# Designs tried in a protein design chat: VH-VL binders against q9h9l3. Part 1

No score or structure here was measured in a lab: all are predicted.

Target 1, 176 residues: q9h9l3
Amino acid sequence: PRKMVAIDCEMVGTGPKGHVSSLARCSIVNYNGDVLYDEYILPPCHIVDYRTRWSGIRKQHMVNATPFKIARGQILKILTGKIVVGHAIHNDFKALQYFHPKSLTRDTSHIPPLNRKADCPENATMSLKHLTKKLLNRDIQVGKSGHSSVEDAQATMELYKLVEVEWEEHLARNPP
Structure headers, positions and changes below count from the first letter of each chain, unless a header shows other numbers; antibody chains aren't numbered by Kabat.
F, E and O are the ipSAE of ESMFold2-Fast, ESMFold2 and OpenDDE, as the mean of both directions, binder to target and target to binder. V2 is 0.75 times the mean of E and O plus 0.25 times the DockQ between their complexes.
[cut] marks letters that were taken out.

## First folded at step 3 (VH-VL)

Design b29
Fold by OpenDDE, second read of step 4:
Structure b29 (fold): chain C 176 residues (1-176), chain A 124 residues (1-124), chain B 107 residues (1-107)
Amino acid sequence: as target 1 above (176 residues)
Amino acid sequence: QVQLVESGGGVVQPGRSLRLDCKASGFTFSDYGMHWVRQAPGKGLEWVAVISYDGSNKYYADSVKGRFTISRDNSKNTLFLQMNSLRAEDTAVYYCAKEGYYDSSGYLRYFDYWGQGTLVTVSS
Amino acid sequence: EIVLTQSPATLSLSPGERATLSCRASQSVDSYLAWYQQKPGQAPRLLIYDASDRATGIPARFSGSGSGTDFTLTISSLEPEDFAVYYCQQYDNWPLTFGQGTKVEIK
């Protein structure tokens, strides 16, 4: 059995109008919720919109931030060979300009048994915040100060653990 | 500039079928979930259906479930709504709508951009 | 489903006056509440999202407040172009739902 990690990223806006989502923070936790990685990351382009209310990123966080290319290398070393768990994880991979093998990816936003457990429609995409509240009775992403990528990664892992056995069996019968 | 252009509306008899198209431009279509929202004449707004960014997830309002099918072709930046077994109460202007902001933890499903709408009239 | 009830149904005011529109949810939607403006023959236009954030290009005279079940859209001083129907919409849970609308008309 492969080791499992959960990832969550925060992005800022770059480009002429700030519409390009660029990685500005990445957090990775292990199966137990222990932080393996948590760094602010400096985008290669000028930041136009910090998107602070969602990202939690401020100017001060970028002063000593890890350059993107360096951070990407560090993150990929951690993810390689692992089962990677995330929520709407395609956004994280896009920001990282890296795509993990589908057979080793677990997206908690696309797990019907998880939605069923939360009394949600199986074919509807639910937010991490909603699932966390329903299934873990925990509030995340509260207020307007921005998300905590560590908290979100931990919540994602805990959610997956609720359906891990069932979902892994499903995937074994239905490989992607 | 973001643009959404609906087409395919018209007059049809009950029990018949109709397909609506929505052509998108001005943004990365494949990054966003898309929705259909309708408005009966002189009435309010009613959410109809959603399809995820890659088309893997679909969800419908109870009023159209089993009769309508939402789909998309990301290579053509086009959203579709196949409407079967149409009823008089399906008469409405149909809008395609783009989801708003998203981050690594999901999408915020307010609609920052709407098409101009296309009228569907179901009558005998 | 989450029912959104808007009040009043119709609000008759003159240009320059303050408009206060209410939206009440049957259950908490946290801050996942948006406001739209719709003029006759036009598509809805996003005004406010996440209860209090103005959409791009929306004048400062529009403001949103509230959380949980009670929300308010305020137009500090009505302009002639502001007379329209306003809808609230929740995106906390499925299915997505709208309020029945408030018509702001000229007195």
Scores: ipSAE 0.341, ipTM 0.796, lowest interface PAE 2.0, mean pLDDT 93

Design b49
Fold by OpenDDE, look of step 5:
Structure b49 (fold): chain C 176 residues (1-176), chain A 124 residues (1-124), chain B 107 residues (1-107)
Amino acid sequence: as target 1 above (176 residues)
Amino acid sequence: QVQLVESGGGVVQPGRSLRLDCKASGFTFSDYGMHWVRQAPGKGLEWVAVISYDGSNKYYADSVKGRFTISRDNSKNTLFLQMNSLRAEDTAVYYCAKEGYYQSSGYLRYFDYWGQGTLVTVSS
Amino acid sequence: EIVLTQSPATLSLSPGERATLSCRASQSVDSYLAWYQQKPGQAPRLLIYDASNRATGIPARFSGSGSGTDFTLTISSLEPEDFAVYYCQQYDNWPLTFGQGTKVEIK
């Protein structure tokens, strides 16, 4: 069995009107929820919209932020060879400009047994916040100060643990 | 600037078909789920259908299941609604609407941007 | 489906007055509740999301509150351009549903 980590990223807006999502924070936790990585990251382009309400990112966080290329290298070293758990993880990988092998990826937004457990349509994509509330009875991403990517990554891992056995068996029979 | 432009509306007889288009610009279309919402004349808003960012998931209101098909072409930044077996009660202004999102932690199904709508009239 | 009931159906007020609109859900929707404004002949415009978050570009006089089943949209001081129909919408579960709307009209 491979080691498992969970990842969550926060993005800011760059480009025209700030509609380009650029990585500004990345958090990685292990199976037990211990933080392996948590860094503010400086996008290569000028930040137009910090999206603070969602991202929790403020201008002050970028003062000593790790340059994207450096951060990307650090993150990839951690992810390589691991089973990577995330929620809507394609967005994280896109922001990282990196795509993990599908066979080693677990997206909690696309696990029908997880949705079933939460009394949601099995094939619908539900938010991390919603699933966390329904299944863990925990409120995340509360307030107006923005998300905690560490908290989100931890929640993602906890959600996956609820269906890990069943899902891993499913994947073994039905490899992506 | 985010812009959604619907087209394809018109007058059709019951039982006929019609296809609506929604051209998107000003954002990365392929990153967002898209919806159709309709509004009968003088009435409220009714959710119709959703398609995920990559088209892999589709959901419909019971009132249109089996008759309407939502689809998208991300290479053309276009959302579609194929409406078959149209009924008088399908008469409405049809809006395309863009989902909001939680950064990388999922999508929220509120609609931060709407098109101006296209009128579909089903009448004998 | 989750039914959203808005009240009152019509709210007649004068410019400068405070408007309070209610939206009640048939079951809890947590904070997955949005508010929209629609003027005649126009598409709806997002005002509030996640029950209390003001959308970009929305004036501070608009505010949302509530959680679970009871939600409120407040316009602290009505401007002439605020007279419109207001809809609430839940996105807690499928199908997505709207309230029937509250019309805010000039007294």
Scores: ipSAE 0.340, ipTM 0.797, lowest interface PAE 1.9, mean pLDDT 93

Design c26
Fold by OpenDDE, look of step 5:
Structure c26 (fold): chain C 176 residues (1-176), chain A 123 residues (1-123), chain B 111 residues (1-111)
Amino acid sequence: as target 1 above (176 residues)
Amino acid sequence: QVQLVQSGAEVKKPGASVKVSCKASGYTFTSYYMHWVRQAPGQGLEWVGWINPYSGDTFYAQKFRGRVTMTRDTSISTAYMELSRLRSDDTAVYYCARSGTYYYGSGSRFDPWGRGTLVTVSS
Amino acid sequence: QAVLTQPPSVSGAPGQRVTISCTGSSSDIGAGYDVHWYQQLPGTAPKLLIYDNSNRPSGVPDRFSGSKSGTSASLAITGLQAEDEADYYCQSYDSELEGWVFGGGTQLTVL
């Protein structure tokens, strides 16, 4: 079996009116929830909106942030060959300007058995916060300090583990 | 063809202000950053600052903060650099130069350059 | 004075190989920011010669090459020609200064 990692990224606003989402933090954890990577990242563009309320990113975090080009290389090295678990993970990959093989990707926002277990419609897109509360009885993304990408990545991995056996069997029968 | 056409040479007295223009053509003006770089006679290149022509956002080198103002007129694809409280050591050729993004890739290199505008500050 | 350090001058005979060094610090080249090179002929504006450490724009001969290692970069010119006589500048970004930085420039003389 392939090794699994979970990823969560925080983005800031760049470009015109800050509508472009640029990577500003990335956290990667292993199957056991151990942190493999957690870095603030300096975007290649001027930051217009830190989106602190959601991202938890502040200007001071960018002072010694890892340049995007370097960070991207480090992150891709970790992800290569792994099963990558994330929530709405297409946003993370977009921010990384990277496309992971679909067969090696697990998106907890698109796993019907997970929604079923949480008494949610199977075809609905539920938030990480909601699923974590329902299935893990844990509160994440609380307060005004913004998200913790490490906490979110850990929660994502724990959620996936609840349906791992069933979902992996499903994927084996129905490869993407 | 991408071109940057700059205004003509200026002669100013100490304490005065100068405004240099840079008209862009051959590309989408608001899709690229515009930088200003100066070169004193017989000296090297010195970065002054940049402007995002789309938003009007600017960022200046610390040395010039409080004295430099960068603006643009999108209707005529023209960028402006105004330097105030001029002194003799401001005598230089001032270049406008195009870049893509802020830190990396095509945004970090300058291409093309204007032909430069000589600004002479003398009593 | 300049943030990046270049030799003030280099010289070579036609057909020879010359190298121009560009030494930075941990906050610029050493921080992973790319290095670019510009050629400035007498009385003209700078022209992009090498970008992203080792890439040549269209129209630049392959006798020009760039490399980067650690906190330093290098421009190499093989088969030196008379028209190569010019000033050469390296450029990068400095995270501490929050701005683009240039080398002091190198005057290349073809003997």
Scores: ipSAE 0.000, ipTM 0.569, lowest interface PAE 11.1, mean pLDDT 91

Design c40
Fold by OpenDDE, look of step 5:
Structure c40 (fold): chain C 176 residues (1-176), chain A 123 residues (1-123), chain B 111 residues (1-111)
Amino acid sequence: as target 1 above (176 residues)
Amino acid sequence: QVQLVQSGAEVKKPGASVKVSCKASGYTFTSYYMHWVRQAPGQGLEWVGWINPYSGDTFYAQKFRGRVTMTRDTSISTAYMELSRLRSDDTAVYYCARSGTYYYGSGSRFDPWGRGTLVTVSS
Amino acid sequence: QAVLTQPPSVSGAPGQRVTISCTGSSSNIGAGYDVHWYQQLPGTAPKLLIYDNSNRPSGVPDRFSGSKSGTSASLAITGLQAEDEADYYCQSYDSSLSGWVFGGGTQLTVL
């Protein structure tokens, strides 16, 4: 059986008007919620918008941040060969400019049994915050100080564990 | 209709540079990656690299790093591939091809392809 | 030389079934990445023939089919026709290279 990790990334705005989402923090946790990786990352382009309210990223975090190319290498080493769990994970992979096999990807924003358990429409896209509150009775992403990518990654993993057996069986019968 | 229109054939001398263009139409240019693939005469397909037209980010195959530069002009939906320090073995048809920006959609398949641009490097 | 291995040539008579193999490794097909197939008619650009192992784009007849197992993939053509004479390439993603890779290509001759 393959090892499982959960990932969550925070992005800042770069490019004209800050509309380009660039990786600024990445957190990876194992099946038990232990932090395997948590680094601030320096984008290759000038940061126009830190998006601090959501990202939690401030200018001071970029002073000793890991350059993107280096960070990407470190992250890819951790993800390679693993089942990777995330919420709306395509955004994380996009920010990483990385392609993970579909068969080894688990997106908690697209797991019908998880939504069903939360009394949500199976085909709806629910937020991580909502699912975490409903199923784990936990408040995440509170306040105005920005998100904690470690907290989000841990919540994502715990959510997946609730439906892991059922979903893995489904995927085995219906490989993507 | 989605189309990729490439620039015309080029003839270059060894040591020179060549810049091939690929104009996209029929879709949102910045929503898809643009790839470059080359094919030497009578040979197979070889991936050169990709550019994200939205951000301008690029990734090149190791073989071409230091010699290839991919750029884009979003105002005219055009991607460019420049190859420098040309050698005879760079003689090939160079294709641009579209893919998605992440794997879950059309990120890993190339569709459509340009008609190709022949670049001939000879003394 | 190519990362994915294909037979250099295959042949068949009209109406027959032919199969083209594509052998990868643990860093591409074996890593779980999907395989795509392209048809290249003489003097033309490649055209997407099969995507995500076994799906056909619009316009591709059902006599073309794809499959994947382990570190290998296969393209099958039934009811072979004269217009099928072309080069066929498999493609996947390689994690060790962080890039796309192609097979060496297979020339299909219709006898």
Scores: ipSAE 0.461, ipTM 0.842, lowest interface PAE 1.6, mean pLDDT 93

Design c49
Fold by OpenDDE, look of step 5:
Structure c49 (fold): chain C 176 residues (1-176), chain A 123 residues (1-123), chain B 111 residues (1-111)
Amino acid sequence: as target 1 above (176 residues)
Amino acid sequence: QVQLVQSGAEVKKPGASVKVSCKASGYTFTSYYMHWVRQAPGQGLEWVGWINPYSGDTFYAQKFRGRVTMTRDTSISTAYMELSRLRSDDTAVYYCARGQYYDSYGYLHFDYWGRGTLVTVSS
Amino acid sequence: QAVLTQPPSVSGAPGQRVTISCTGSSSDIGAGYDVHWYQQLPGTAPKLLIYDNSNRPSGVPDRFSGSKSGTSASLAITGLQAEDEADYYCQSYDSSLSGWVFGGGTQLTVL
């Protein structure tokens, strides 16, 4: 079996009125939850909205942040060839301006067996916070300091591990 | 009905610049990446780059970096590709092609194509 | 610059079955990226023929089929018709380039 990593990104607002989501932090953990990557990232454009309440990103974090192009290279190096697990992962890949093979992508927001296990509708899109509470009995994204991308990535990996065997068998029979 | 209408043929001299336009209709312009692909006479297809019409973000093939600029005008649903410092080997039909949906990934095919714009570079 | 490998030409008689191969590498098809196929009639723009290895968009006859295995893909055309005479291109994505790649194209002649 291929090596797995889980990814979670935090974005800030750039462009007119801050409507453009730009990568500002990226965290990657391995199968065991060990942190492989965790960096603040400097967007190429001026930050209009730090979205601190959700992102946890503050102006001080950008002082020594890694330039986007450099960070992207580092991240892609880690992801290449791996099964990448994430929640609503299309947003992370979008922020990275990167495309991972569908066959090597696992999105915990679109795994019916995971929702079923959590007594949720199979075709509904549930939040990472909700699934983590229901299935792991753990509270994440608590407080007013914003999200922890490391915490979210770890939770995502643990959730996937709950349905890994079943889902991998399903995918083997039904390639995306 | 999705349509991509491109500007007319261009004739340029070496060293000049050319700007090709692609007007989109029949769908939400900012919801899909727009790609540019060229084809030299009697040759195959070559990917040039993409633009995200929503954010304006771009990514170019290494071969064209420093010479190509992709832009868009969302008010008229039009994408532009400008190629500078033209050479004879830039002679080709340039296509705009609709790519992946904005909120998706992994769907890396082109489902609609413009009719192409012939750019001829000759002294 | 990176291209997938296709035979430059194939031919068949009406009603026959023809196959066009597309060979990639470990950084594109072999990396797990899907393969897509385009048909280009003489003097026209390419048209999507097959996407995600084996799916047909609306309007494409079922006599066109695609498959993928390992680092290669294949386009099969059954019941060959005169109107199938065209150039066919495979396409994928290369992770090392962060870019889209095409095959060199195959000219299909109907005898």
Scores: ipSAE 0.437, ipTM 0.825, lowest interface PAE 1.8, mean pLDDT 93

Design c6
Fold by OpenDDE, second read of step 4:
Structure c6 (fold): chain C 176 residues (1-176), chain A 123 residues (1-123), chain B 111 residues (1-111)
Amino acid sequence: as target 1 above (176 residues)
Amino acid sequence: QVQLVQSGAEVKKPGASVKVSCKASGYTFTSYYMHWVRQAPGQGLEWVGWINPYSGDTFYAQKFRGRVTMTRDTSISTAYMELSRLRSDDTAVYYCARSGTYYYDSGSRFDPWGRGTLVTVSS
Amino acid sequence: QAVLTQPPSVSGAPGQRVTISCTGSSSDIGAGYDVHWYQQLPGTAPKLLIYDNSNRPSGVPDRFSGSKSGTSASLAITGLQAEDEADYYCQSYDSSLSGWVFGGGTQLTVL
């Protein structure tokens, strides 16, 4: 069986008016929640908005941040060949400017059995925070310091593990 | 009607540079990657690289790194590919082609393609 | 640059069925990346023919079909017509290169 990893990224605002979402932190954990990667990343363009309230990213984090191109290479090496679990993971991949095979991608924001377990509509898009609270009885993304991508990645993996068997069977019968 | 309109044919000497343009219309320019693919006469397709028009970020095939520069002007929805230190084996039709920015957004397929720009490098 | 492997040429008579193979590796098709097919008529730019292994864009006849298995993909053309004479290219993504790769192209001749 393929190894699974969970990913969560934090983005800052670059470009005109800071509307461009640029990768500023990436965290990857294995199936057990062990951190495989956790780095601050320096965008190639000037940061206009750190989005600290959400991202947790501050200017001081960028002082010794890994340049994007280097970080991207490191991250891609970890993800290659793995089943990658994430929440609204398309945002992470987009920020990485990376393509992962659909068949090896698991998005916890689009798993009907997970929503069902959380007493949510199957076709609704629920937040990671909500699902984590409902199903794991754990509070994440608490406070004003911003998100912890490690915490979020770990929560994402734990959520997926709740429905892993059922969902993997479903995907086997209905490959994307 | 999504369209990619490319600049006209170019004739260059070895060692020179060429800059090809690709003007996009019929869609949001910054919502899709712009790729460049070339085809030498009688040969197959070769991927050169892509640019994210939204961020300006680029990724080039290893073969062209240090010699190719992709840029864009969002105000006119135009992408540019500049190839420097031209040599005879750079003679080819250069195409721009659009793709999605992630695998659920038009995936990794190229559609549509420009009509191509012939670049001839000869002494 | 790495390429996917296609037969250089195939031929068939009108009305016949022809297939074009596209063989990749563990880092592209075998890695789970989708395969796309392009048709290039003489003197024209490539046109998307099949995407995501087996889907047809609007306007593409259903006599064109695609499939993928393991490290290979295949394009099938039934009811071959004269206008199908063209070059056909498969395409995928290569994780080792972090870039897109094309097949060498197959020239289809309608006899």
Scores: ipSAE 0.764, ipTM 0.903, lowest interface PAE 0.7, mean pLDDT 94

Design c64
Fold by OpenDDE, look of step 5:
Structure c64 (fold): chain C 176 residues (1-176), chain A 122 residues (1-122), chain B 111 residues (1-111)
Amino acid sequence: as target 1 above (176 residues)
Amino acid sequence: QVQLVQSGAEVKKPGASVKVSCKASGYTFTSYYMHWVRQAPGQGLEWVGWINPYSGDTFYAQKFRGRVTMTRDTSISTAYMELSRLRSDDTAVYYCARAGEWYYGDSYFDYWGRGTLVTVSS
Amino acid sequence: QAVLTQPPSVSGAPGQRVTISCTGSSSDIGAGYDVHWYQQLPGTAPKLLIYDNSNRPSGVPDRFSGSKSGTSASLAITGLQAEDEADYYCQSYDSSLSGWVFGGGTQLTVL
């Protein structure tokens, strides 16, 4: 079986009025929740809005941040060939300007068995925070200090592990 | 029945801008991504970018970044592609193409518009 | 210009079997991305023919089949008919380009 990693990214606002979401932090953990990667990343464009309340990113974090191009290379090296688990992962991939193969991607925001286990509609899109509370009895993204991408990545992996066997069997019978 | 109706042919001069429209019907417009693909005369297909009609999020091919802008009007289920600073090699038939909501890199295009010919000439 | 490689043309007589190859690289088909196929009749827009390597949309006859192996994919047409005369394109995703990519297209002629 292929190795699995979970990814979570934090974005800041760039471009006109800060409406463009640019990668500012990326965290990757392995199957056991060990941190493989956790770096602040410097966007190629001027930051207009740090979105600190949600992202946890502050100006001081950008002083020694890894340039985007370099960080992207490091991240892609880790992801290549692995099953990548994430929540609403299309946002992470878009920020990375990299999209993973369909057959090697797992999005916890679109796994019906996971929603069912949480007593949620199977076709609904539930937040990571909600699923984590319901299924892991753990509070994440608490307070006003912003999200922890490491914490979110770990939670995402733990959620997936709850339905891994069932979902992998489903995918084997119904390859995407 | 899913239909994608595109605007008519355009003739532009180099340096100008063109905006092509794509009106969708027969399905929930905001539930599917809309892609744009072009084809130069006698040539193959080239991907331009996509828009999420629900959120308005976009992603463009590297080749077109800085020149292309994709938008949508949900009230009339219409997607738009604007290409600026036109040059002769932008002459092509431009297609809008629907793709299901995706979170991966290798989605497919299940319905296509009939295409809009954009001619750039001095 | 095209990232995926297809033969420029193939031909066959009615009732015969023809195959169109699509050769990629380690950054596209070889990286695990699915391959899709489109049929484009003269003067018309492309139409989805095969999706996710080997699946047929509704309305596509079982004469059309797709497969993928390694860095390549293949479209097979059995019982070739006159109406099959068209251009065929394979499509995938290239991680190095961060974008969807097409083959150069294959013109199928029915003799």
Scores: ipSAE 0.599, ipTM 0.869, lowest interface PAE 1.1, mean pLDDT 94

Design e16
Fold by OpenDDE, second read of step 4:
Structure e16 (fold): chain C 176 residues (1-176), chain A 122 residues (1-122), chain B 107 residues (1-107)
Amino acid sequence: as target 1 above (176 residues)
Amino acid sequence: QVQLVESGGGVVQPGRSLRLDCKASGFTFSSYGMHWVRQAPGKGLEWVAFIRYDGSKKYYADSVKGRFTISRDNSKNTLFLQMNSLRAEDTAVYYCAKGSYRYDSTGYFDYWGQGTLVTVSS
Amino acid sequence: EIVLTQSPATLSLSPGERATLSCRASQSVSDYLAWYQQKPGQAPRLLIYDASNRATGIPARFSGSGSGTDFTLTISSLEPEDFAVYYCQQSYNWPLTFGQGTKVEIK
């Protein structure tokens, strides 16, 4: 079986009105939750909105942050050939300007068995925070300091592990 | 309960070196950034240095850049401050302080050690 | 660096009185401002973080307010144990910086 990693990214607002989501932090953990990558990333464009309440990104984090192009290379190197687990992971890939093969992608926001286990509608899009609380009895994304991409990545991996066997079998029968 | 215990302070001559240790317990040390903060006798608080939870990033006050090195051993739950080329103005109580948020470089210090006195005098 | 200026330097009050301490930043720090209490011979203790959040175990008589450049620590009714030096500290940008402190002393 292929190695699995979980990824979570934090974005800041760039562009004239800060509506463009630009990568500002990326965290990658392995199957056991060990951190493989965790860097603050400097967007190529001026940051208009740090979105700190959600992103956890502050101006101080951009000091000596890794330039986007460099970070992207580092991240892609880690992701290549892996099964990549994430929550609403299309946002992360978009921010990375990279798209992982669908057959090697696992999005915990679109796994019906996971929702079922959490007593949620199977076709609903549940938040990572909600699923983590319901299934892991753990509070994430608390307070006003913003998200921790490391914690979020860890939670995402743990959630996936709860349904890994069933979902992998499903995907084997129904390849994307 | 969170505990931070500094050691290594003492009297040293200008130009000499000294290493401070801070032993942490009561929390997952490897998940938090750590800081050194100092206080000269009868003076206010001055941030000295920060080290990321994994040691990959370090920041220093201008007053100590090039002379002080912050480091950590997560396997031993220990924070270090290597102080070289010590000056009289480095005389202070040195506190190790815990960052408030996991896996972050937040600048709040929710727990402090008792401090260790460093006296630089000829 | 961001300079934090506290006022007054010394505040002389009696137990039961209201204490109001000011911290002004040379530039906006948003709400990334903390307050600490320090008693003689002791390490500082976190009182308030993110401008208005009371730290764990801190009595309700302590409150923080403000954003941007102007911040206030309020002690609604001074207890004998509240006479100490209080520092503000910003975590908005590097280097981290403290105010010079306000001494709350008994009248």
Scores: ipSAE 0.670, ipTM 0.889, lowest interface PAE 1.0, mean pLDDT 95

